# Designs tried in a protein design chat: VHH binders against O-phospho-L-seryl-tRNA:Cys-tRNA synthase 1. Part 28

Target 1, 364 residues: O-phospho-L-seryl-tRNA:Cys-tRNA synthase 1, of Archaeoglobus fulgidus (o30207)
Amino acid sequence: DFINIDPLQTGGKLTEEARQALLEWGDGYSVCDFCTTGRLDEIKTPPIHDFIHNQLPKFLGCDVARVTNGAREAKFAVMHSLAKKDAWVVMDENCHYSSYVAAERAGLNIALVPKTDYPDYAITPENFAQTIEETKKRGEVVLALITYPDGNYGNLPDVKKIAKVCSEYDVPLLVNGAYAIGRMPVSLKEIGADFIVGSGHKSMAASGPIGVMGMKEEWAEIVLRRSEKYKNKEVELLGCTARGATIITLMASFPHVRERIKRWDEEVEKARRFAAEMEKLGIKQLGDNPHNHDLMFFHAEVLYEISKKAKGGRFFLYRELKSRKIHGIKPGLTRYFKLSTYGLSDEEVDYVLNAFKEIIEKYS
Short names: E, the ipSAE of ESMFold2; O, the ipSAE of OpenDDE; V2, 0.75 times the mean of E and O plus 0.25 times the DockQ between their complexes.

## First folded at step 14 (VHH)

Design m6 (from c4 with T50Y; framework vhh_surovatamig_d1; at its last look DockQ between E and O 0.02; V2 from the best seeds 0.00; counts 0 for: pae O 17.3 > 2, placed apart)
Fold by ESMFold2, look of step 14:
Structure m6 (fold): chain B 364 residues (1-364), chain A 119 residues (1-119)
Amino acid sequence: as target 1 above (364 residues)
Amino acid sequence: EVQLVESGGGLVQPGGSLRLSCAASGFTFSSYAMSWVRQAPGKGLEWVAYISSSGSETDYVDSVKGRFTISRDNAKKSLYLQMNSLRAEDTAVYYCARDSGSWYGFDYRGQGTLVTVSS
């Protein structure tokens, strides 16, 4: 079998329990067979009600939770519910593209908080504050968004300090935790933000698309407002969301996911060991140093130089890794690439490290 | 709105020189690293040169190293590429880009400027 180091895959591998649940509940709207109210979150068998209203708020450290069809739908729901004509959202430049597109779809003007320069590419609380201050001179700032961590560098910004900044400017903060929730401990209340979103298929060992959304109680009436005609239906959720295999696999994996986040320090140490060994090979880890997440971004000048002379050119690294049953680095990348060590055994990490070492030596 | 406007391209003989310029507006230019990328006829995009936000760090694709020099003027919000000892294989449309730190994350919005190297 193959070792997959794609950050998109490492937190989303199904548990055996989720695989069995998929087989048993994989028919389309199977959970709807037990719906009596016309709302997904009220279904008691399977226990979706308990999951959404009891388990998930405790896990996210929030007052109110929902499931959505991916984290992108949750981000849009928050943005759209807060949007006003000519209003602004302030978001980090390391954001996922779906955050930007969600803001555009919501009709919001967008101000990007600049990242720092090579090699850190960091989002600082100071730049966040400055961007909010400058943007308030141009119009109302209805929301800020911070990506925690970002999906390129794996940087974990100082989200508590950013939340404090946003509070001092009276701007609610949405934490995009698509690579955090289900991998590492995260609590909305401990962060001090207003909204948190996560990705079930990226980080909670679920089939996708499915996302989770948490908020302070004070925001529920706005974000979860009900239809004027269909008074039991929540407008931003289009009534119901993840109704099939996605919610079932999320719930089936959840006990495992809750346990695994308690071992986060081990995942960070594993990533740091991987990065340190890569640096001995001349492959520089960019972003936070020391690094604090399993997603890592590398500058590999040595591999780029090899690509100029190797048979196969820019594709040599992909071919060499694939021949060693390693997937996850996109074909044609050599000089810059990202990967994730999440969930790999120490033996698998050593195998990947030895593969890079052997490839470099082969072309020396 | 973010705007990047390239200029300075043209027809030049092998061994000749050109200086490309990029005028930036709609963002805090001095906060961003910048790159030049190019696309030869019938080929994909190729990264050419990088310069850090302060201008203190530069890097180049090997095929142009020693021949091309990237520079910037943060006060004028301008990026430059001095191209010396031009070769036929340098023929391409050249684009100015904000550098996101990855190959696939370049932000280029201009029409580019055509450089043709031919005898």
Scores: ipSAE 0.000, ipTM 0.202, lowest interface PAE 17.2, mean pLDDT 89
Fold by OpenDDE, look of step 14:
Structure m6 (fold): chain B 364 residues (1-364), chain A 119 residues (1-119)
Amino acid sequence: as target 1 above (364 residues)
Amino acid sequence: EVQLVESGGGLVQPGGSLRLSCAASGFTFSSYAMSWVRQAPGKGLEWVAYISSSGSETDYVDSVKGRFTISRDNAKKSLYLQMNSLRAEDTAVYYCARDSGSWYGFDYRGQGTLVTVSS
C-alpha cells in the first residue's frame, strides 16, 4: 500500500499475468521440462522461441536477440566477444558500474567520455568523438558504449548523433538501455547502433535477474558463437541463460510492456510536472531540462538544511516519507536523491508532491 | 534558437530596489507564460514569480509577495522583475525562464544575473 518512487523498482513491478506465471513457473528448471533440443530459445511451448526470435527482435528493432541474466551479462557478453589484447572500450562517464566492471572483466582498457558540469551532466557527441579519437591514438577501440538514459540523472544523450560518430570512426556502438527498454520506445536500427541491451527486472516488469540483448545480424557469428564441444551451446551465454520464472514472467508481462511504452509521453509529462512543482519548493532537478525521462535527480538544499536540525538527522526525510507510505528514497539522503514517477497516477504524483511540501512546512 | 538574456543585477543595500530585465528572442514571446527563478549561493533553484502570456495573471512565492512585481512587454519581447524592499535572503542568481505551461514547468532558462543584497 506504499507509493514506490524508486527508479530501480517502478518499471519492474510484475503484472498480474506475471504474478500468475510466477506461481506456476517458480522452480528454476521448470521450463526445462519442455526443452527438447537443449536450447532455451528453441522451446516452442511455452512460446519462448517465438518470443526470442520474432517478438523481441521486433521490439528492440534489431536482427538477432537473446535473453540474458540481466543487462550486465549482455554487456559483458558483447565486450568479451570483441575483446582483444590491449584493446579499448569507450564509454560515457555516466555509465553504470556494471558496464565498467564488465569491461574490466573482459580485459579491456577503459576510456570515459566526460560529462558536462553541474547542472547538466550531459554526454555530448562532440566529447564522444574526441574521446574516441584520443583513445585510438593509444590503441585499438573495439567498442563504444552509451548509457541511454543514465541511471544517475536520467539524461538521454543524442544517441543517433553518437552512433554516427562511432560509425565515422569505425567503432561499433552498444546502447545500454536498462532504463529505456520496456519504458520508452527504443530501436537499435533507428539509433544506428550495433548492440542494445535492456533489463527485464528493472524495466520490463519481470522477475530478476533477466535482461535482453539485441544486435545486428553481422555480429551474431561473433557474439553468439557456439562451443566446439557442445555444438548447440552459445559460449558467451554460458550455454543457457534465463530459464525459469524470469523468462516466463518476462513473456507474461511483455504484452503490457509493449503497450505501456506507447504512453511514454504521458510519463515524461508527469516527470516534468513533478520536477516543476519540486522547483517551487526550492528543490532543483538536475540533468536534462526539460527532462525527458521518468528518472530524475534532485538537488535539495532546503532538505539538507532541515536535516541539520531535524530529529533523526539525515534520516528524517526517509522517515517522514515512510510515515506517509512513500517508499523509494534511500535512507540518509536529503541533499541529493533520485526518484521516478513511472507508473504513478496523477493522484499519486500529487500525493508525493504534497508530502514533500508538508515535510518542508513542518520543519519551517 | 530560443534565447533569454537577463540583465539588471548588481549590489544593493538592504531595503533597496532593483529592476531586472530579460530579453527574449527566437520564439513568439507573447505566446508563452514566463517566470523568474533564482538560486542562492549553496541553495537550490527556487521559483520566484509567474506571469501569463498576456500578463493578466501573476503569481509569486510567498517570501516575495508585496515586494516583487513581475511584468512583461510583449512588443519588446521583454520580461521584468521589480524588486523592492530587498533583503539579504534575496541574494541569488536570477534567471528568466520560459514556461511551457503552468503544470509543465520551464523549458528554457537564461544564464542569469546576480543580485547581491548586502550592507
Scores: ipSAE 0.000, ipTM 0.207, lowest interface PAE 17.3, mean pLDDT 93
ESMFold2 (binder alone), look of step 14: mean pLDDT 86; pTM 0.869

## First folded at step 15 (VHH)

Design n1 (from c5, 15 letters changed; framework vhh_7xy4_2; at its last look DockQ between E and O 0.01; V2 from the best seeds 0.00; counts 0 for: pae O 14.6 > 2, placed apart)
Fold by ESMFold2, look of step 15:
Structure n1 (fold): chain B 364 residues (1-364), chain A 119 residues (1-119)
Amino acid sequence: as target 1 above (364 residues)
Amino acid sequence: QLQLVESGGGLVQPGGSLRLSCAASGFTFSSYSMAWVRQPHGKGLEYIATISSSGSETDYSDSVKGRFTISRDNAKNTLYLQMNSLKPEDTAMYYCARDTGSWEGFDYKGQGTQVTVSS
């Protein structure tokens, strides 16, 4: 009935298996009923232990994995475990706000790697290197973070080269894959970075908040350090994390998610076709060209010019799309907006494209 | 340099009327849609009304429709808000705003004008 093109929504729709699991575990049951060790990752029924210690590391291409209360808490755990007085984190200017505030919460100074100018808005390995070098003159750089892809332009930076740069400066790299893990193939080992995080509710068909965190074994002693007094409890995770329906839905959806990432090339081709057709309407796709992700950002000067004359002003596009049962572009966006084609059929893509064409023609 | 100067606020009894003005300078006023937004104390900004660049089209939020009228005089670079049948809930700081199509929304950098409706 309604077509939703909001990038936040398209990767997090529950599977039928996850919906069933939510009903079973949401009625007052919890995974903690079967916990005898006081650690979430040790629960064998339901098989959380197997998921965290066997399935998830293989999926992420890492040595050690955990689940967290959203990707934002995973980023904080890494940052806080590495934080020290007057230290710096270097992160891309396209980062999600939760990366920035996690660094602030960890007490870190922040240096932003500048993005390139319109129309690319890219994070380059060269700018990353320059920012690390400049920041090291100001203090110790304990971590770098790269957003892959970013949540505005959908750019996929060259993370392998960025990882090489960070290694040459002896700075560990955290890959924020909140829009990648569960949508596209990603491997920490193949990237050559130190940490990777993903969002269960954004991209792994799970109810939120839940996130995943992976790392090289060498970092486990630091990030997963145990309490001196409560020797079984991991300090950065406050002992346990996602304890209820969220971990169950993540696990229930996981077989589907593992299969769907194999069809990533189809999603990229669909996004590229959508962007090409938008270009024919005078609506320009910004960022990577060719585009490499389902999340796309557009500069629509034609729609802005219409908004100057239209009833409702800048709200006209939202109202026109809503009347055609298309949701996902926030009220008030006309000149610039983002959307996602993830999971849309070819017929649904054509319907959305025709809606934009009709709207432009109506106001011409 | 762009300037938006709001005026005409004050204290008024419920059921009363006020007319707000916004003097614009530093840009081509007639090339932009304009809006009024308000911020009640301790709350976020609320969209009130918008008017097309020529003045030929207007739109209102449900909270003010039928009571408020937005207008503009492009020869004087001035935006207006006629507020009738005022209610205590209309108490807020009122801002004039320019629509540049910015991703961040309306450009409302004026000082605002306070409207207080006492019951």
Scores: ipSAE 0.389, ipTM 0.793, lowest interface PAE 3.6, mean pLDDT 91
Fold by OpenDDE, look of step 15:
Structure n1 (fold): chain B 364 residues (1-364), chain A 119 residues (1-119)
Amino acid sequence: as target 1 above (364 residues)
Amino acid sequence: QLQLVESGGGLVQPGGSLRLSCAASGFTFSSYSMAWVRQPHGKGLEYIATISSSGSETDYSDSVKGRFTISRDNAKNTLYLQMNSLKPEDTAMYYCARDTGSWEGFDYKGQGTQVTVSS
């Protein structure tokens, strides 16, 4: 009965269909009873094969798709498959920690594309190009990664221009769409990327952990290479990935997810309206302005000042919001925090805004 | 050299009490807000208590409010955490941290002290 404005959760709320699916497929290995070939993507009943080989590629705008145990596994699979001794990956400074760790695990050197300064924190095609160029002087760049959007600020880099830059330097591009796929329209082909990954439990209303991975056809033989010993098993997927409740809930929610992305403009408008109202309260939205994503990062000096005097200190905001049945701001945060308006009704948006207003007034 | 050294952790029965200490050095301790953060095994870090530079203001997460008390002795450059009515879910590595008050959380933390609550 709470309004949830946590960016990690707003796109991941299970649909009714997914909830029902959990009742039937809650066991982690429930799908395995239907696996006849030893391949998750080849299961026909339930229609996992159709989903992975027909529906998901179309949805991602790619040639070949797989399901993984989260976007992080997908990113690692790509990085690991392309990794060479002393090779480099170029990724944006706003990258998720899992992107960085994946690169480390894969044994890649990492070059970060710098973000611009306060208040924009932007990743620009120009800086991307410069970083690639400089990195190539140091070694072979086997992959570039762009976070679209980033999970810190909700910035949407010019991914098409970045893709063009990568192409010009003959570097394949992986788009981390953990906060995009399932929320907004995104197409690997339209972007001009080589790989795209998403998060099922973050943005596709699945129980998780589960991710999606899309690629151009030319990469399939590399990334999806099969084991020498187990000829049916794909090595980078460790033979099998997300089975049971995760894949079934992903599939169950997918019709809804496919439909809701058509309302992306409404979500953007909602976010912009929210940000504008927050600004009236002296709370500044950082990053892209106007903002183009539901994930927003705020700088709230007014709340920070209140926290210095308020009973409960820096936890006052969390408590005040909780008392108003609003969840999503991390406890202890006042000066800087993230939130998402994704999926909220206009009334709920107003409710949350009014809550902030009332809180500020209360402590004025 | 900035140092934060935690002590006082250990094994305790549910309902028991522990008092953690943190010895600070290498910076002006009295000028900084301090915090206790904890990390259960396999989980992320969480803030559980903060205290202002002067000690006049204290903050607690809901999970520990009413059970834990953060305090400091600026003359001794020491931060304390009195933990009462301990629960199994309080099992974690506990860190003393220099608090920034920002979304970054803290800019420095100690090596940690393990607290295990088990029957």
Scores: ipSAE 0.009, ipTM 0.268, lowest interface PAE 8.8, mean pLDDT 93
ESMFold2 (binder alone), look of step 15: mean pLDDT 85; pTM 0.862
ESMFold2, look of step 18: ipSAE 0.000; ipTM 0.332
ESMFold2 (binder alone), look of step 18: mean pLDDT 85; pTM 0.864
OpenDDE, look of step 18: ipSAE 0.000; ipTM 0.224

Design n2 (from c5 with S33E; framework vhh_surovatamig_d1; at its last look DockQ between E and O 0.14; V2 from the best seeds 0.00; counts 0 for: pae O 7.5 > 2, placed apart)
Fold by ESMFold2, look of step 15:
Structure n2 (fold): chain B 364 residues (1-364), chain A 119 residues (1-119)
Amino acid sequence: as target 1 above (364 residues)
Amino acid sequence: EVQLVESGGGLVQPGGSLRLSCAASGFTFSSYEMSWVRQAPGKGLEWVATISSSGSETDYVDSVKGRFTISRDNAKKSLYLQMNSLRAEDTAVYYCARDTGSWEGFDYRGQGTLVTVSS
């Protein structure tokens, strides 16, 4: 009965329905046994076709959806489809490393939108606009990317205003929602962006790696272009993507995931209460304030100073938390760490808060 | 390939001195904080000291403060630990560790060098 506060894992716990689906498919039939076209999205039994073409577009607020082997493959597919010789992508400085690497793999030049300084580390629409404008002086900007929220601070930038900025510059916008889709309500159409990606294993209660990709109809022929030789195969998806356990668990968990995003305000309230109590302990929550996501980043100078005196030094926090069956903060971290309260009961939140209080008191 | 190779360990008497070295390769050494960690036989890892990427800031666990000095030479891609006034409690395998300075913690360490303080 350990408590998991690792942001990578809090949104990915399998539902009972997904666990049962995993057992059934592990014992016998692959989704590919019913495939006659060589395309995952056309399989009607199990109902992958309905999931991808009917359920996902409604959930993402988009025209066209696909599944991928993680959000990283979705980002690459969009970037590579739009890439041109000497072209640029503009992306936020809070981006996940896989966004940067995907751009490099696609042969794009990269301009980073600077974040603000301590304590907010924010991506502003104004800095986004300035970076697009300066980058257009250097070459063609074929795509912009915004991380919503970022995986370090949990900041939710003003994505609607950023989408408006991108539209005014005629630059399509990709929203990386790996920590949003499946945790909180999002809609591509309401944002006004061109592409959205999510992570099934981070935020949609699925066995990974699996991702979701949504787009406006106008982009489908470009991103989902087909092989000249293998005419049913979509080039960017290498014909097929998620198969077997990953797609089946995503589908099995999906009804639960659709319902849980409706309780997002409760998750934000829990995170804000957790952060406020940590502040009383001298542990400062950085990023958006008020905070608007379950993922939180902390500056804990008090714990670092304790680490100079504690047995094991900087390893003391890990050991103290582990002894209390709290998982999710890596060995050697004291001064800076991130965590997530997603899915924790009020009792579990109180248990973790009391653990930090007791640890600080032990060394006072 | 990231490599960290420690040297300079050995047997010393209490009150003696040793200087440990760590040769780094396969990454931009000057961009990373570096740490020494140690492990006594049958015990867990213990953090000893950290030095900033520029070398301008150092921190130590209290038990070695005033006796140990961490330093670095970015041109030679080398990390050092000068260990004076050694005590039996300092007996351990000493590891050079690359410190991310972030929520990822220590991401690489060497194979270690043994320091024995006895006799």
Scores: ipSAE 0.472, ipTM 0.850, lowest interface PAE 3.0, mean pLDDT 91
Fold by OpenDDE, look of step 15:
Structure n2 (fold): chain B 364 residues (1-364), chain A 119 residues (1-119)
Amino acid sequence: as target 1 above (364 residues)
Amino acid sequence: EVQLVESGGGLVQPGGSLRLSCAASGFTFSSYEMSWVRQAPGKGLEWVATISSSGSETDYVDSVKGRFTISRDNAKKSLYLQMNSLRAEDTAVYYCARDTGSWEGFDYRGQGTLVTVSS
């Protein structure tokens, strides 16, 4: 009965169909009873094959798709498959920690594209190009990664221009769409990327962990290479990925997810309205302005000042919001925090705004 | 220049007590939350305690609750950690850290002071 404004969860709430599916497929290996070929993507009943080979590629705008145990596994699979000794990956400074760790695990050198300064924190095509160029002087760049949007600020880089830059330098591009796929319209082909990954449990209303991976056809033989010993198993997927509740709930929610992305403009408008109202309270939205995503990052000096004196200290905001049945701001945060308005009704948006207003007034 | 200088560490028997101090300079001390963090040998950095800018509120990691007390003197720009009933698992380098109050966590940390709890 709480309003949830946690960006990690707003796009991940299970649909009714997914909840029902969960009751039936809750066991982790429940799907395995239907696996006849040893390949998850080849299971026909339930229609996992159709989902992975027909529906998901269309949805992602790619040629070949797979399901993984989260976006992080997908990113690692790509990085690992392309990794060479002393090779480099170029990724934005706003990258998720899992992107960075994936690169480390893959044995890649990492060059970060710098973000701009406060208040924008933007990743620009120009800085991307410069970083690639400089990095190429140091070694072979085997991959570029762009976070779209980033999970800190909700910024949407010009991914098409970045893709063009990558192409000009003959560097394949991986788009991390963990906060995009399932929330907004996104197409690998339209972007001009080589790879795209998403998060099922973050943005596709699946129970998780589960991710999606899309690629151009030309990369399939590399990334989805098969084992020498086990000829049916794909090495980068460790032979099998998301089974049971995760894949089934993803599939169950998918019709809804496919439909809701058509309302993206409404979600953007909602976020902009929210940000505008917060500004009236002296709370500044950082990053893209106007903002183009439901994930927003705020600078709230007024709340920070309150926290210096308020009962509960830095936790006062969390407690005040909780008492008003609002969840999503990390405990202890007052000066800077992120939230999402995704999926909220107008009434709920107003309720949350009013809560912030009341809290500020209470301590004024 | 922001400076944090820890002191008070040493060798102590299990069950013993130590009081750590941190001298802060180069910033408005009273405007920041301050924390103690520690790093045991072979382990990562662990948060220990935080105190609000005014000193009115404190938080502790569960393992030290009831044993450790964080305090501050804003006039002296000093942070303290009273450690009682010390255990072997408390052995670590202890750092005072300036807390940004944001998702970024700590932006400055001292050189640390070694606390060794051993029989």
Scores: ipSAE 0.016, ipTM 0.302, lowest interface PAE 7.5, mean pLDDT 93
ESMFold2 (binder alone), look of step 15: mean pLDDT 83; pTM 0.836

